VHH binders against NACHT, LRR and PYD domains-containing protein 10 (NLRP10). Designs and how they scored, part 38

Target 1, 318 residues: NACHT, LRR and PYD domains-containing protein 10 (NLRP10), of Homo sapiens (Human) (q86w26r167to484)
Amino acid sequence: SLVVLQGSAGTGKTTLARKMVLDWATGTLYPGRFDYVFYVSCKEVVLLLESKLEQLLFWCCGDNQAPVTEILRQPERLLFILDGFDELQRPFEEKLKKRGLSPKESLLHLLIRRHTLPTCSLLITTRPLALRNLEPLLKQARHVHILGFSEEERARYFSSYFTDEKQADRAFDIVQKNDILYKACQVPGICWVVCSWLQGQMERGKVVLETPRNSTDIFMAYVSTFLPPDDDGGCSELSRHRVLRSLCSLAAEGIQHQRFLFEEAELRKHNLDGPRLAAFLSSNDYQLGLAIKKFYSFRHISFQDFFHAMSYLVKEDQ
Short names: E, the ipSAE of ESMFold2; O, the ipSAE of OpenDDE; V2, 0.75 times the mean of E and O plus 0.25 times the DockQ between their complexes.

## First folded at step 22 (VHH; framework vhh_vobarilizumab_d1)

Design x3 (from s5 with D30E; at its last look DockQ between E and O 0.77; V2 from the best seeds 0.77)
Fold by ESMFold2, look of step 22:
Structure x3 (fold): chain B 318 residues (1-318), chain A 121 residues (1-121)
Amino acid sequence: as target 1 above (318 residues)
Amino acid sequence: EVQLVESGGGLVQPGGSLRLSCAASGFTFENYAMAWYRQAPGKGRELVAGITSEGSTSYADSVKGRFTISRDNAKNTLYLQMNSLRPEDTAVYYCAAQREGFYTWNFPRYWGQGTLVTVSS
């Protein structure tokens, strides 16, 4: 069967998908139903050199561990979780671009259309904005909407996020006393931003007297907490504004070209030092052919969207 | 080079407690899901507890309510608090790590060398 799991950015689709894979592995979800459950990040699919099922299995299992023949003997006992259909992107490396197939011919499209492994089970997560592109590929699909964290799930998240129970209780108390902040934490991506901000404040010995009153304030509080100090003189405010403008520029260019992964050269084009900006940009090494390449992404898609939106304010200010 | 080093195993009486640690190096710890597997003598390796990069946890039924998995991203360390230990918990416990881009828990990407836990009166 085929299930489409939909919800706005940050509603916990990725968190749920990854927990489902783990719950299956511990035997608490779908016991006896599947021999293999594969998680596939749609954001990272552009990095596959070949659009072949065997290559996907090698990536999921590791080349020297992939019993491809055995896996494919009972395709009805396979589940593929395709996470983030809205985050599929075009190849940006020239070698990868030359190997690109049309979207209609891509491996994921063949899988969704049931041309490849028609008896396997699929779970696809996506934002609603991408349903226009996904619906034509579907045959028989069930649709499920995610609304975010319940009140209990928010409490559990805070308890798990902080290493110290005292910190967790203090952080959650601050959030519960602000109705806007508490409701915003229904969205797991925002909840993460809030927890990170509060942890950063506590580690710096700061007292939180004023809490954010809207989504923009929440992201700005995070930005002001984690933006690195300027190395030149005492004019850190000007340097921080320059870095903010550069992050906005990267985000805007990325969205314009539907890119979510960036090479270091792209960061240099925008005057960004990736290692110094770890609070906003995540990096991973990928083996591409014979080379190992470092790619960056915003730590959450919400950051890319936030900086893109903020870029309009910077333009008005000129 | 990726390395996972377990510690904290030992001999304990039934009903006792142990805390296992797994020190990780060679990768960005906060981006990885982590898990504890165990292998009893003459048996296959089984997943007993896991934690995603975002902190979501899951437990096998055999340990649920008794074991608690946790992680400290600042120290690149995974923990397993094992309470109310039983003789059937006797096994070598392995730390495993998995990047959450393309994966299956059938084949975790990285393994530790294991630490022995013996529960015997």
Scores: ipSAE 0.760, ipTM 0.937, lowest interface PAE 0.5, mean pLDDT 81
Fold by OpenDDE, look of step 22:
Structure x3 (fold): chain B 318 residues (1-318), chain A 121 residues (1-121)
Amino acid sequence: as target 1 above (318 residues)
Amino acid sequence: EVQLVESGGGLVQPGGSLRLSCAASGFTFENYAMAWYRQAPGKGRELVAGITSEGSTSYADSVKGRFTISRDNAKNTLYLQMNSLRPEDTAVYYCAAQREGFYTWNFPRYWGQGTLVTVSS
């Protein structure tokens, strides 16, 4: 079977995909149907050392001793969840001047086209704009739209996010009184941003006086709250602006080159300190052969989109 | 070095409660899905409860309604609240971490040494 989950950024596709894997593992979802469920983050595929199915499986298992031969004996009992088709990265390899698919991309394309493991099941998540690229690869697929939070789910999220009930209530009250914020919170990713922003304000003892008027304002409020000052002893404001510009530059470069993972050296190139930017960037350690390498990514693709958009504004001010 | 250290195991009477803890170090805890496994004498290891990095939880049918998995990212600690314990819950309980990204729950990335839970009258 082939299922495509589509939804805008932050609608919870990744959350759902990960939950599905977990539910399967506990025996709640698809009992007896699949022997293995592999979760593949598409943005990480570029990190594969070899463009082979076996290598992908080893990677998924995190162990080179995984019984890959046994796993491949019954492909009909395998489920691959390809999360974030739109986040497939282009190889940095200077040599691939040609507009062609990287070998790693080709591996996934072969899976999607049902050339490789034609009897396995596939679940693919993607954003709507990327469907144009995915559709030609699909023969027979069921499409499911991922919708954001219901009103009840929004309320529940606030209750779950804030450990203090009074804070939760206060935050939710603020959001309910603002149509823009309330609507924005339909998107789980944005809801998180809003909650984080409000929490940050509350912790700092700041009264939320100015309410965001649009999604950009929401992100700006978040950025303003969590953007760290630069250690170089300069004016705190100038340092903040510098970091902002650097984040914008990083985001823009990433989008331009279809990159979503960044090495520490890349952050340094942009004069960014990864650990200090935990509000905006996440880090993960990846096993690359015998080496472990740390990569950074924006916490949500929506952040990268936001900073990319902001890069145009920052340039205009220069 | 990655470490998962379980604690809180012990002897408890049927119907009793225990709270297990797993202290994690050596990796970015918040980016990992976490789980509790158990292995009873003479049986295979089984997934008991799991929690994603985002806080979504799932339970085996055998423990639903009795066990609660939770995490504190600030403390890099995973918890398992076990209520209404039964003799069949007797097992070594293991904490496991699975990296988000390329992963499968068939093969967790990291394991603890385990803590023994004995439910007996």
Scores: ipSAE 0.792, ipTM 0.943, lowest interface PAE 0.5, mean pLDDT 88
ESMFold2 (binder alone), look of step 22: mean pLDDT 85; pTM 0.869

Design x4 (from s5 with F27R; at its last look DockQ between E and O 0.76; V2 from the best seeds 0.79)
Fold by OpenDDE, look of step 22:
Structure x4 (fold): chain B 318 residues (1-318), chain A 121 residues (1-121)
Amino acid sequence: as target 1 above (318 residues)
Amino acid sequence: EVQLVESGGGLVQPGGSLRLSCAASGRTFDNYAMAWYRQAPGKGRELVAGITSEGSTSYADSVKGRFTISRDNAKNTLYLQMNSLRPEDTAVYYCAAQREGFYTWNFPRYWGQGTLVTVSS
């Protein structure tokens, strides 16, 4: 079977995908249907050393001792969850001259096209815009639209996010009184941004005087709250602006080259300190053969989109 | 490399409660999915409770309503609150961790050494 989960950025596709794997593991989802369920983050596929199915399985299993031969004996009992088809990355290699699919991309494409393991089950998550690229690969697929939070779920999220009940209530009250914020919170990723922003304001003893009027304002409010000063120790507005510009540059470069993972060296190239930018960037250590390498990514693709968009504004001001 | 150390196991009477802890090493604990497995004598290892990096939880039917999995990212600690314990809950309990990129719960990347829980009158 082939299922496509479609939803806008931040609607919870990844959350759902990960939950599905877990529910399967506990025996609550698809009991008896699958022997193995593999979760594959598409943005990380570029990190595979070899563009082989076996290598993918080894990565999923965490070591090279995985019984790959046994696993592949019954493909019909395998489920692959390909999370973030839209986040497939181009190779880090500068010589991106050729418009062709990387070998790693080809691996997934062959899987999706049912050339590789034609009897296995696939669940693919993607954003709507990327469907254009995915549809030609699909023969017969069920499409499911992922919707964001219901009103009840929004309320629940606030209650779960804030450890202090009074803070939760206050934050939720602010959001309910603003139609833009309330609507925005339908998107789980944006809801998190809003909650984080409000929490940051509360912790700093700041009264929320200005209410965002649109999604851009929401992100700007977040950025304004959490943007650190420059490494030079200056807390000046100029320093903050520099960091912002650098983040925009990083985001723009990533989007331009279809990159979502960044090495430390790349951050340095943009004069960014990864650890100091935890509000905007996440880091992960990846096992690449015998080496461990740290990569950074925006905490959410929506941040990268936002900073990319902002890159045009920042350029105009220069 | 992530190291996991379980604690809190022991002897408890039926109907009693126990809280297990799993201390994880490393700064990136928040990016890991975590789970509790158990292995009873003469039985295979089974996943009893799991929690994603985002806080979504799942439970085996055998422990649903009795066990609660939680995590404290600030403390890099995973918990399993076990209530209404039964003799059939007797097992070695293992903490497991998965990086949420490439993974399967068939073969968790990281394991603890386990802690013994004995439920007996």
Scores: ipSAE 0.869, ipTM 0.965, lowest interface PAE 0.5, mean pLDDT 90
Fold by ESMFold2, look of step 23:
Structure x4 (fold): chain B 318 residues (1-318), chain A 121 residues (1-121)
Amino acid sequence: as target 1 above (318 residues)
Amino acid sequence: EVQLVESGGGLVQPGGSLRLSCAASGRTFDNYAMAWYRQAPGKGRELVAGITSEGSTSYADSVKGRFTISRDNAKNTLYLQMNSLRPEDTAVYYCAAQREGFYTWNFPRYWGQGTLVTVSS
């Protein structure tokens, strides 16, 4: 069978997908139904140079000596979770065309079209805007919408986020007193931003005097809290504005070219120091043949979208 | 070189408690999923508890309500609090970790050497 999980950016599609893989592994979800469940990040598919099923299986297995014959013996007992179809990269398609392959010949497209492993189960997560590219590949799919956190789930999230119960209660009380902020926390990605902001304020000894009143305020509170200080001892506010502009330009370039992974060289072209910006950018090392390459991404796609929108407000004539 | 090193195992009586630790080194594991597996004598390894990079947890039925998995990213350390221990919990406990880009829990990428937990009178 084939299920499409859809929802706006930050609605918890990735969190749910990864939770499902773990719940399957502990026996909580689908006991006895599958022999193997594979998680595949569509954002990172561009790193699969050969786009072969065996390469995908080796990447998913810890020792690169996946028992491919055993895994494929009963394909009806396999589940592939393809997370973030909307995050497939345009360079991936260009790279594929340069190697003489069309997008319909890529491994993911062959899986989705049921040409490869037609009896396996698929779970695909995506934002609704990408459905236009996904729908032509689908045959018989069940569609599910993810709506975000219930009120109970929001309370549980705050309790889990903060190690100190009194901190959690204080933070949740602040959020509950602002109806707009509380409603915004229905979106798990926004809830994470809010919790991170409040934790950062508490760690810095700051008293929360004014709560954000809209989505722009929420992201700006986070940015203001975590934007690093100047490391040259000069005019720190000017340097902070330069770093902010650089993040906006990176995000804008990424959105314009449908890129979500960035090499360190790309960060340097925007005058960004990736290790200093861990609050906004995450990094991963990938074994690509004999080389190890480091790639950066925004911690959430919502940050990339936010900085892109903000770029129109931050740019100054030079 | 990425290393996972377990500690905290030992001998306890039924009904007792232990807290296992897994210290990670060689890189930070902020964006990794982590788990505890165990292997009883003559049996295969089984996953008993896991935690995603975002903090979502899951437990095998055999330990649910008795074991609690947690992580401290500042210390790069994974924990397993084991309460109400039973003789059938006797096993070597292994820490495992994997990056959440391409994975399956059948074959985690990183393993520790294990720590022995013995529950007997």
Scores: ipSAE 0.773, ipTM 0.936, lowest interface PAE 0.5, mean pLDDT 80
ESMFold2, look of step 22: ipSAE 0.739; ipTM 0.930
ESMFold2 (binder alone), look of step 22: mean pLDDT 83; pTM 0.852
ESMFold2 (binder alone), look of step 23: mean pLDDT 83; pTM 0.851
OpenDDE, look of step 23: ipSAE 0.829; ipTM 0.955

Design x5 (from s5 with G55S; at its last look DockQ between E and O 0.70; V2 from the best seeds 0.78)
Fold by OpenDDE, look of step 22:
Structure x5 (fold): chain B 318 residues (1-318), chain A 121 residues (1-121)
Amino acid sequence: as target 1 above (318 residues)
Amino acid sequence: EVQLVESGGGLVQPGGSLRLSCAASGFTFDNYAMAWYRQAPGKGRELVAGITSESSTSYADSVKGRFTISRDNAKNTLYLQMNSLRPEDTAVYYCAAQREGFYTWNFPRYWGQGTLVTVSS
């Protein structure tokens, strides 16, 4: 079977995908149907050392001792969850000027086209815009739209996010009184941004005087709240502006080159300190052979989109 | 070095409660899904409860309503509150960590050494 989960950025596709894998593992989802469920983050596929199915399985199993041969004996009992088809990265190698699919991309494409393991089950998550690229690969697929939070789910999220009940109530009241914020919170990713912003404001004792008028304003409010000052003793405003500019540059470069993972060296190139930017960037350690390498990514693709968009504004002001 | 250290196991009477803890170190705890496995004598290891990095939880049917998995990212600690314990819950309980990039719960990335829980009258 082939299922495509489609939804806008931040609608919870990844959350759902991860939950599905877990539910399967506990025996609550697809009992007896699959022997193995593999979760594959598409943005991380570029990190594979070899563009082989076996290598992919080894990575999923965390060691080279995985019984890959046994696993492949019954492909009909395998489920692959390919999360974030739209986040497939181009290889860092400048040399592949050729408009062709990277070997790693090819691996996934062959899987999706049912050339590789034709009897396995696939679940693919993607954003709507990327469907255009995915559709030609699909023979027969069920499409499911992932919708954001219901009203009840929004309320529940606020209650779960804030440990203090009074804070939760206050935050939720603010959001309910603002149609823009309330609507925005339909998107789980944005809801998190809003909650984080409000929490930050509350912790700082700041009264939320100005309410965002649009999604850009929401992100700006978040950025304004959490953007760190530059340690170099300069004017705090100039330092913040510098960091913002650098984040915009990083985001823009990433989008331009279809990159979503950044090495520490890349951050340095942009004069960014990864650990200090935890509000905007997440870090993960990846095992590349015998080496462990740290990569950074925007906490959500929506941040990268936002900073990319902002990069045009910052350029105009120069 | 990655370490998962379980604690809180012991002997308890049927109907009793225990709280297991797993202290994690050597990796970015916040980015990992965590789980509790158990292995009863003469049986295979089974996933009992799991929690994603986003704090979504899942439970085996055998423990649903009795066990609660939770995490404290600030303390890099995973918990399993076990209530209404039964003799069939007797097992070695293992903490497991899974990176949410390439993974399957068939083979968690990291394991603890386990803690013994014995439910007996």
Scores: ipSAE 0.861, ipTM 0.969, lowest interface PAE 0.5, mean pLDDT 90
Fold by ESMFold2, look of step 22:
Structure x5 (fold): chain B 318 residues (1-318), chain A 121 residues (1-121)
Amino acid sequence: as target 1 above (318 residues)
Amino acid sequence: EVQLVESGGGLVQPGGSLRLSCAASGFTFDNYAMAWYRQAPGKGRELVAGITSESSTSYADSVKGRFTISRDNAKNTLYLQMNSLRPEDTAVYYCAAQREGFYTWNFPRYWGQGTLVTVSS
C-alpha cells in the first residue's frame, strides 16, 4: 500500500517518520508485517552516485555487501519511508556530468509510480506545496494529515530533550504559563526551537522574564541567544547584522534554486563560517566515491524558511 | 575511528536497578540515532530501546515501563536506566548508533563491545 503523510513545515513529519522506523524495530509497530523498513531522506538523495536501487539499499544498510538479492526476494515485505518529498534537490549539474549520474529523483519516481518494486509498501512525507508534483505519480494513496503534538507528546518531548529533570520541569513550566507559546509548541519544529532557546538561556544563567508570543518572536529569541552580538561601538566581519544578512542570503538562494544541502564553497560565497554557526547550520561528511565531502544544511527546514522570509526585511533595511 | 564504549554492567539482585552508559566518539553524536541491544547466552541480539537524534524513544514490550533510554548530547553519552530487573534481563548489553539519512535498524552501523548484566539471587 501507499500512504502520504502531509503537513506544514515543522509539524513533525520527519520526527514521526524516524520514530516509526524505530517503533517497527522494537516490535511496537507492524509486528510481523515487514522483513525490512528503510528510511530514505529525500533531501540527501541527490548524493547517490549511481541512482540505482542497489545503491539505495547499500546506503541504507551501511555496506556495499548488503544482501540485496535476499532483501528483494519478497518485495511485499518491504516498507520504504521516503521522507521529505518536497525537499528533493536540484542536482548540481557540473558534478552530475563528471560522474555520469542521472537525476536522483528518477529512482524515487520509479518507486512511487510502482514501476520498481510494485508490491512494496511506501510511506511518503511531504509539505502540501509539493502535492501538485506528487499527485500525478500516485496510483492509489491514502492521505494522512499531521497536525502536531498532543499535550502528552509535548510533555514527553520536553522530558526527553533535557537530560536534567529539573531543567525539563523548569522549561515546561515556563512554556505552560503562556497559552500562546504552549499552543505553538504543538508544532514540533517550534517545540525544538523553544527547548533549544530555553536551554541556551539556562546555560548562560539568564532569567526568562519575557516569553515569545508568536513563531517570529520564538525564532528571533533563538537567533538573539545564539548569534554573536554586534561589536560595541564598532564594525566587525562577525557582527550580528553581517552574519544574519548572510544566513538570509544563503536561505533565499537555496529556496530559489531548490537546494537544501550546501557545500563549504557555497557558505564562503555567502561569507559564512559553518563551524562557528553550528546553532543554525548542521554538517555531515559524505563519502562520494573516493572523496569525503562536507555538506551543510539548516538545522531544521523551518530555519531556512524563516531566514528566507526575513530576507525581505533585511533587504528593506538596506 | 568510531568508538562506542559501554560501562555500568554488573551483578544485581532481582528487583534491583542498574544504569548503563555508552561513551561515543568519532562522529557527530547529535546527528545519530542510538540504541541498546542485548544478547542473552545462546540467543541472538535483540533491540531493547532506541532514541532518535531528536530524542523520540521506543522500547521493546519486554522492558517497557522498567527501562528508560536517554542521551546527553553535550557529553556524547547514551544511557539506559534499568529498574525492576528480572533474571530474564541477564545479557550482554550493546550500544549501537547510526545516522538517520539512509538506514534500517536491521543493520546498525556502529556497535560497542558490550557490558555484562547479570540478574540473579
Scores: ipSAE 0.756, ipTM 0.931, lowest interface PAE 0.5, mean pLDDT 81
ESMFold2 (binder alone), look of step 22: mean pLDDT 85; pTM 0.866

Design x6 (from s5 with G55K; at its last look DockQ between E and O 0.75; V2 from the best seeds 0.77)
Fold by ESMFold2, look of step 22:
Structure x6 (fold): chain B 318 residues (1-318), chain A 121 residues (1-121)
Amino acid sequence: as target 1 above (318 residues)
Amino acid sequence: EVQLVESGGGLVQPGGSLRLSCAASGFTFDNYAMAWYRQAPGKGRELVAGITSEKSTSYADSVKGRFTISRDNAKNTLYLQMNSLRPEDTAVYYCAAQREGFYTWNFPRYWGQGTLVTVSS
């Protein structure tokens, strides 16, 4: 069985996929149907040292000695959730040089084409823009469209986002009284930005005096709240403008080359200090052979899209 | 070094409440899903409640409506509010953490040492 979950950026595909894995684990979803459910971030697949099923299982289990034989004994009892098909990245240079291997012939493509583990179940999430690349790989797929938050789901999100119920109530009250914010929170990715912004304002002891007028204004409110000052502490307005331009430049380069993970060197090329920009860039250490390398990504995919869109405005200034 | 340190366990009467805490260090808390597992005497370890990095929650049927999981990303702390406790809730409760890049809840990446909850008259 193969299911494709499709929806535009920010409609909650990743959030839903991760919740599905958790709901399975608690017995809420698909009880008795699967022995193992694996979540696979397509964004991070480029980091696999080998394109073998065993390596994928080792990464999912967090152990070089995962019980691969036991897992594979009943392939029909396996579910793989391949999240973000549209975020598959080109391999690193050394992987491109390996003879007979390409992204087209990768493990994920073999799984989707049913050449590897043809009896397992697959759930693939993607934005519609990548569907034309995915459809030729599919044989018999069920399609599901993700629509975003209902009013009830919106309320639940606020309740779960904030640690304190009073804080959640205050934040939701602000959003409900602002038609633009309330409507924008139908999109889960924007809802996260709004909640993060409001939490940041509350932590800084600020009151919300001006409300956003559109989605660009919402992102700018977040940016204004979390941009740090420069190292030298000089003209903070000019410094914040420079950092903003640098983030736009990074996002534009990433989109242009279909890259969603960035090495530290790429941040330095754009004059970005990753540790100081934690509100915009998340980082993780990855074991690559004997070395541990640090990679950055935009904290939320909507940020990469936002800064990419803004890059056209920044370029028009120069 | 990675550490998960549970606290808040103890002895409580049936119908009572406890609040468990799990302090996390040594990894990027914001990028991890968190969960509470428990192991009752003579039984295997089972997932009780989980919360994703985006704060989506899920609960085992046995605790729905009685337990509430939450997290404070600023303090790198996971919580479990346990209300209306029953004798069958008696177990060692473990905090677990899972990076959300490649994973399965069959094998969480990190475990705490556990905190004992005893529910008896």
Scores: ipSAE 0.768, ipTM 0.937, lowest interface PAE 0.5, mean pLDDT 81
Fold by OpenDDE, look of step 22:
Structure x6 (fold): chain B 318 residues (1-318), chain A 121 residues (1-121)
Amino acid sequence: as target 1 above (318 residues)
Amino acid sequence: EVQLVESGGGLVQPGGSLRLSCAASGFTFDNYAMAWYRQAPGKGRELVAGITSEKSTSYADSVKGRFTISRDNAKNTLYLQMNSLRPEDTAVYYCAAQREGFYTWNFPRYWGQGTLVTVSS
């Protein structure tokens, strides 16, 4: 079977995909149907050492001792979850930047086209705009739209996010009284941003006087709250602005080159300190052969989109 | 060095409660899905409960409604609250970590050494 989960950024596709894997593992989802469920983050595929199915499986298992031969004997009992088709990255190598699919991309395309493991099941998540690229690869697929939070789910999220019940109630009250914020919180990713922003304000003893008027304002409020100074020395507005510009530049460069993972060296080129930017960037260590390498990514693709958009504004001010 | 250290195991009477803890170090805890496995004498290892990096939880049917998995990212600690314990819950309980990305729950990346839980009258 082939299922496509489509939804805008932050609607919870990744959350759902990961939850599905977990539910399967506990025996709650698809009992007896699949022997293996593989979660594949599409943005990470570029890190594969080899563009082979076996390598992909080893990667997913995190162990070269995985019984790949045995796994491949019954492809009909395999489920691949390809999360973030729209986040497939271009190869880092300049030579491959031009007109063709990277070998790694080709690997996934062959899987999607059912050339590789034609009897396996596939679940693919993607944003709507990327469907145009996915559709030609699909012959028969079921499409499911991922919707954001219901009202009940929004309330539940606030309760789960805040450890302190009073804070949760206060935060939720603020959001409910603001139509813009409340609507924005339909998107789980945005809801997280809002909760984080409010939590940050509360922890700092700041009264939320001005409320965001749009999604851009929400992100700006978040950025304003968590943006660190460039130097360990006193928080200057100039320093904060520099960091913002650098984040914008990083985001823009990434989007331009279809890159979503960044090496530490790349951050340095932009005068960014990864560990200090935990509010905006996440980091993961990847085993690449015998080496472990750290990569950074924006905590959510929506942050990268936001900073990319802001890059145009920052340029105009220069 | 990656370390997962379980604690909180021990002897408990049927119907009793225990809280297991797993202290994690040597990796970015926030970016990992975590889980509790158990292995009873003469049986294979089984997944008991899991929690994603986004705090989505799932439980085996055998423990559903009795066990609660939770995590504190600030403390890099995973918890398993076990209530209404039964003799069949007797096992070595293992903490496990899986990276959120390329992963499968069939093969966790990291394992603890385990803590023994004995439920007996």
Scores: ipSAE 0.800, ipTM 0.948, lowest interface PAE 0.5, mean pLDDT 89
ESMFold2 (binder alone), look of step 22: mean pLDDT 85; pTM 0.865

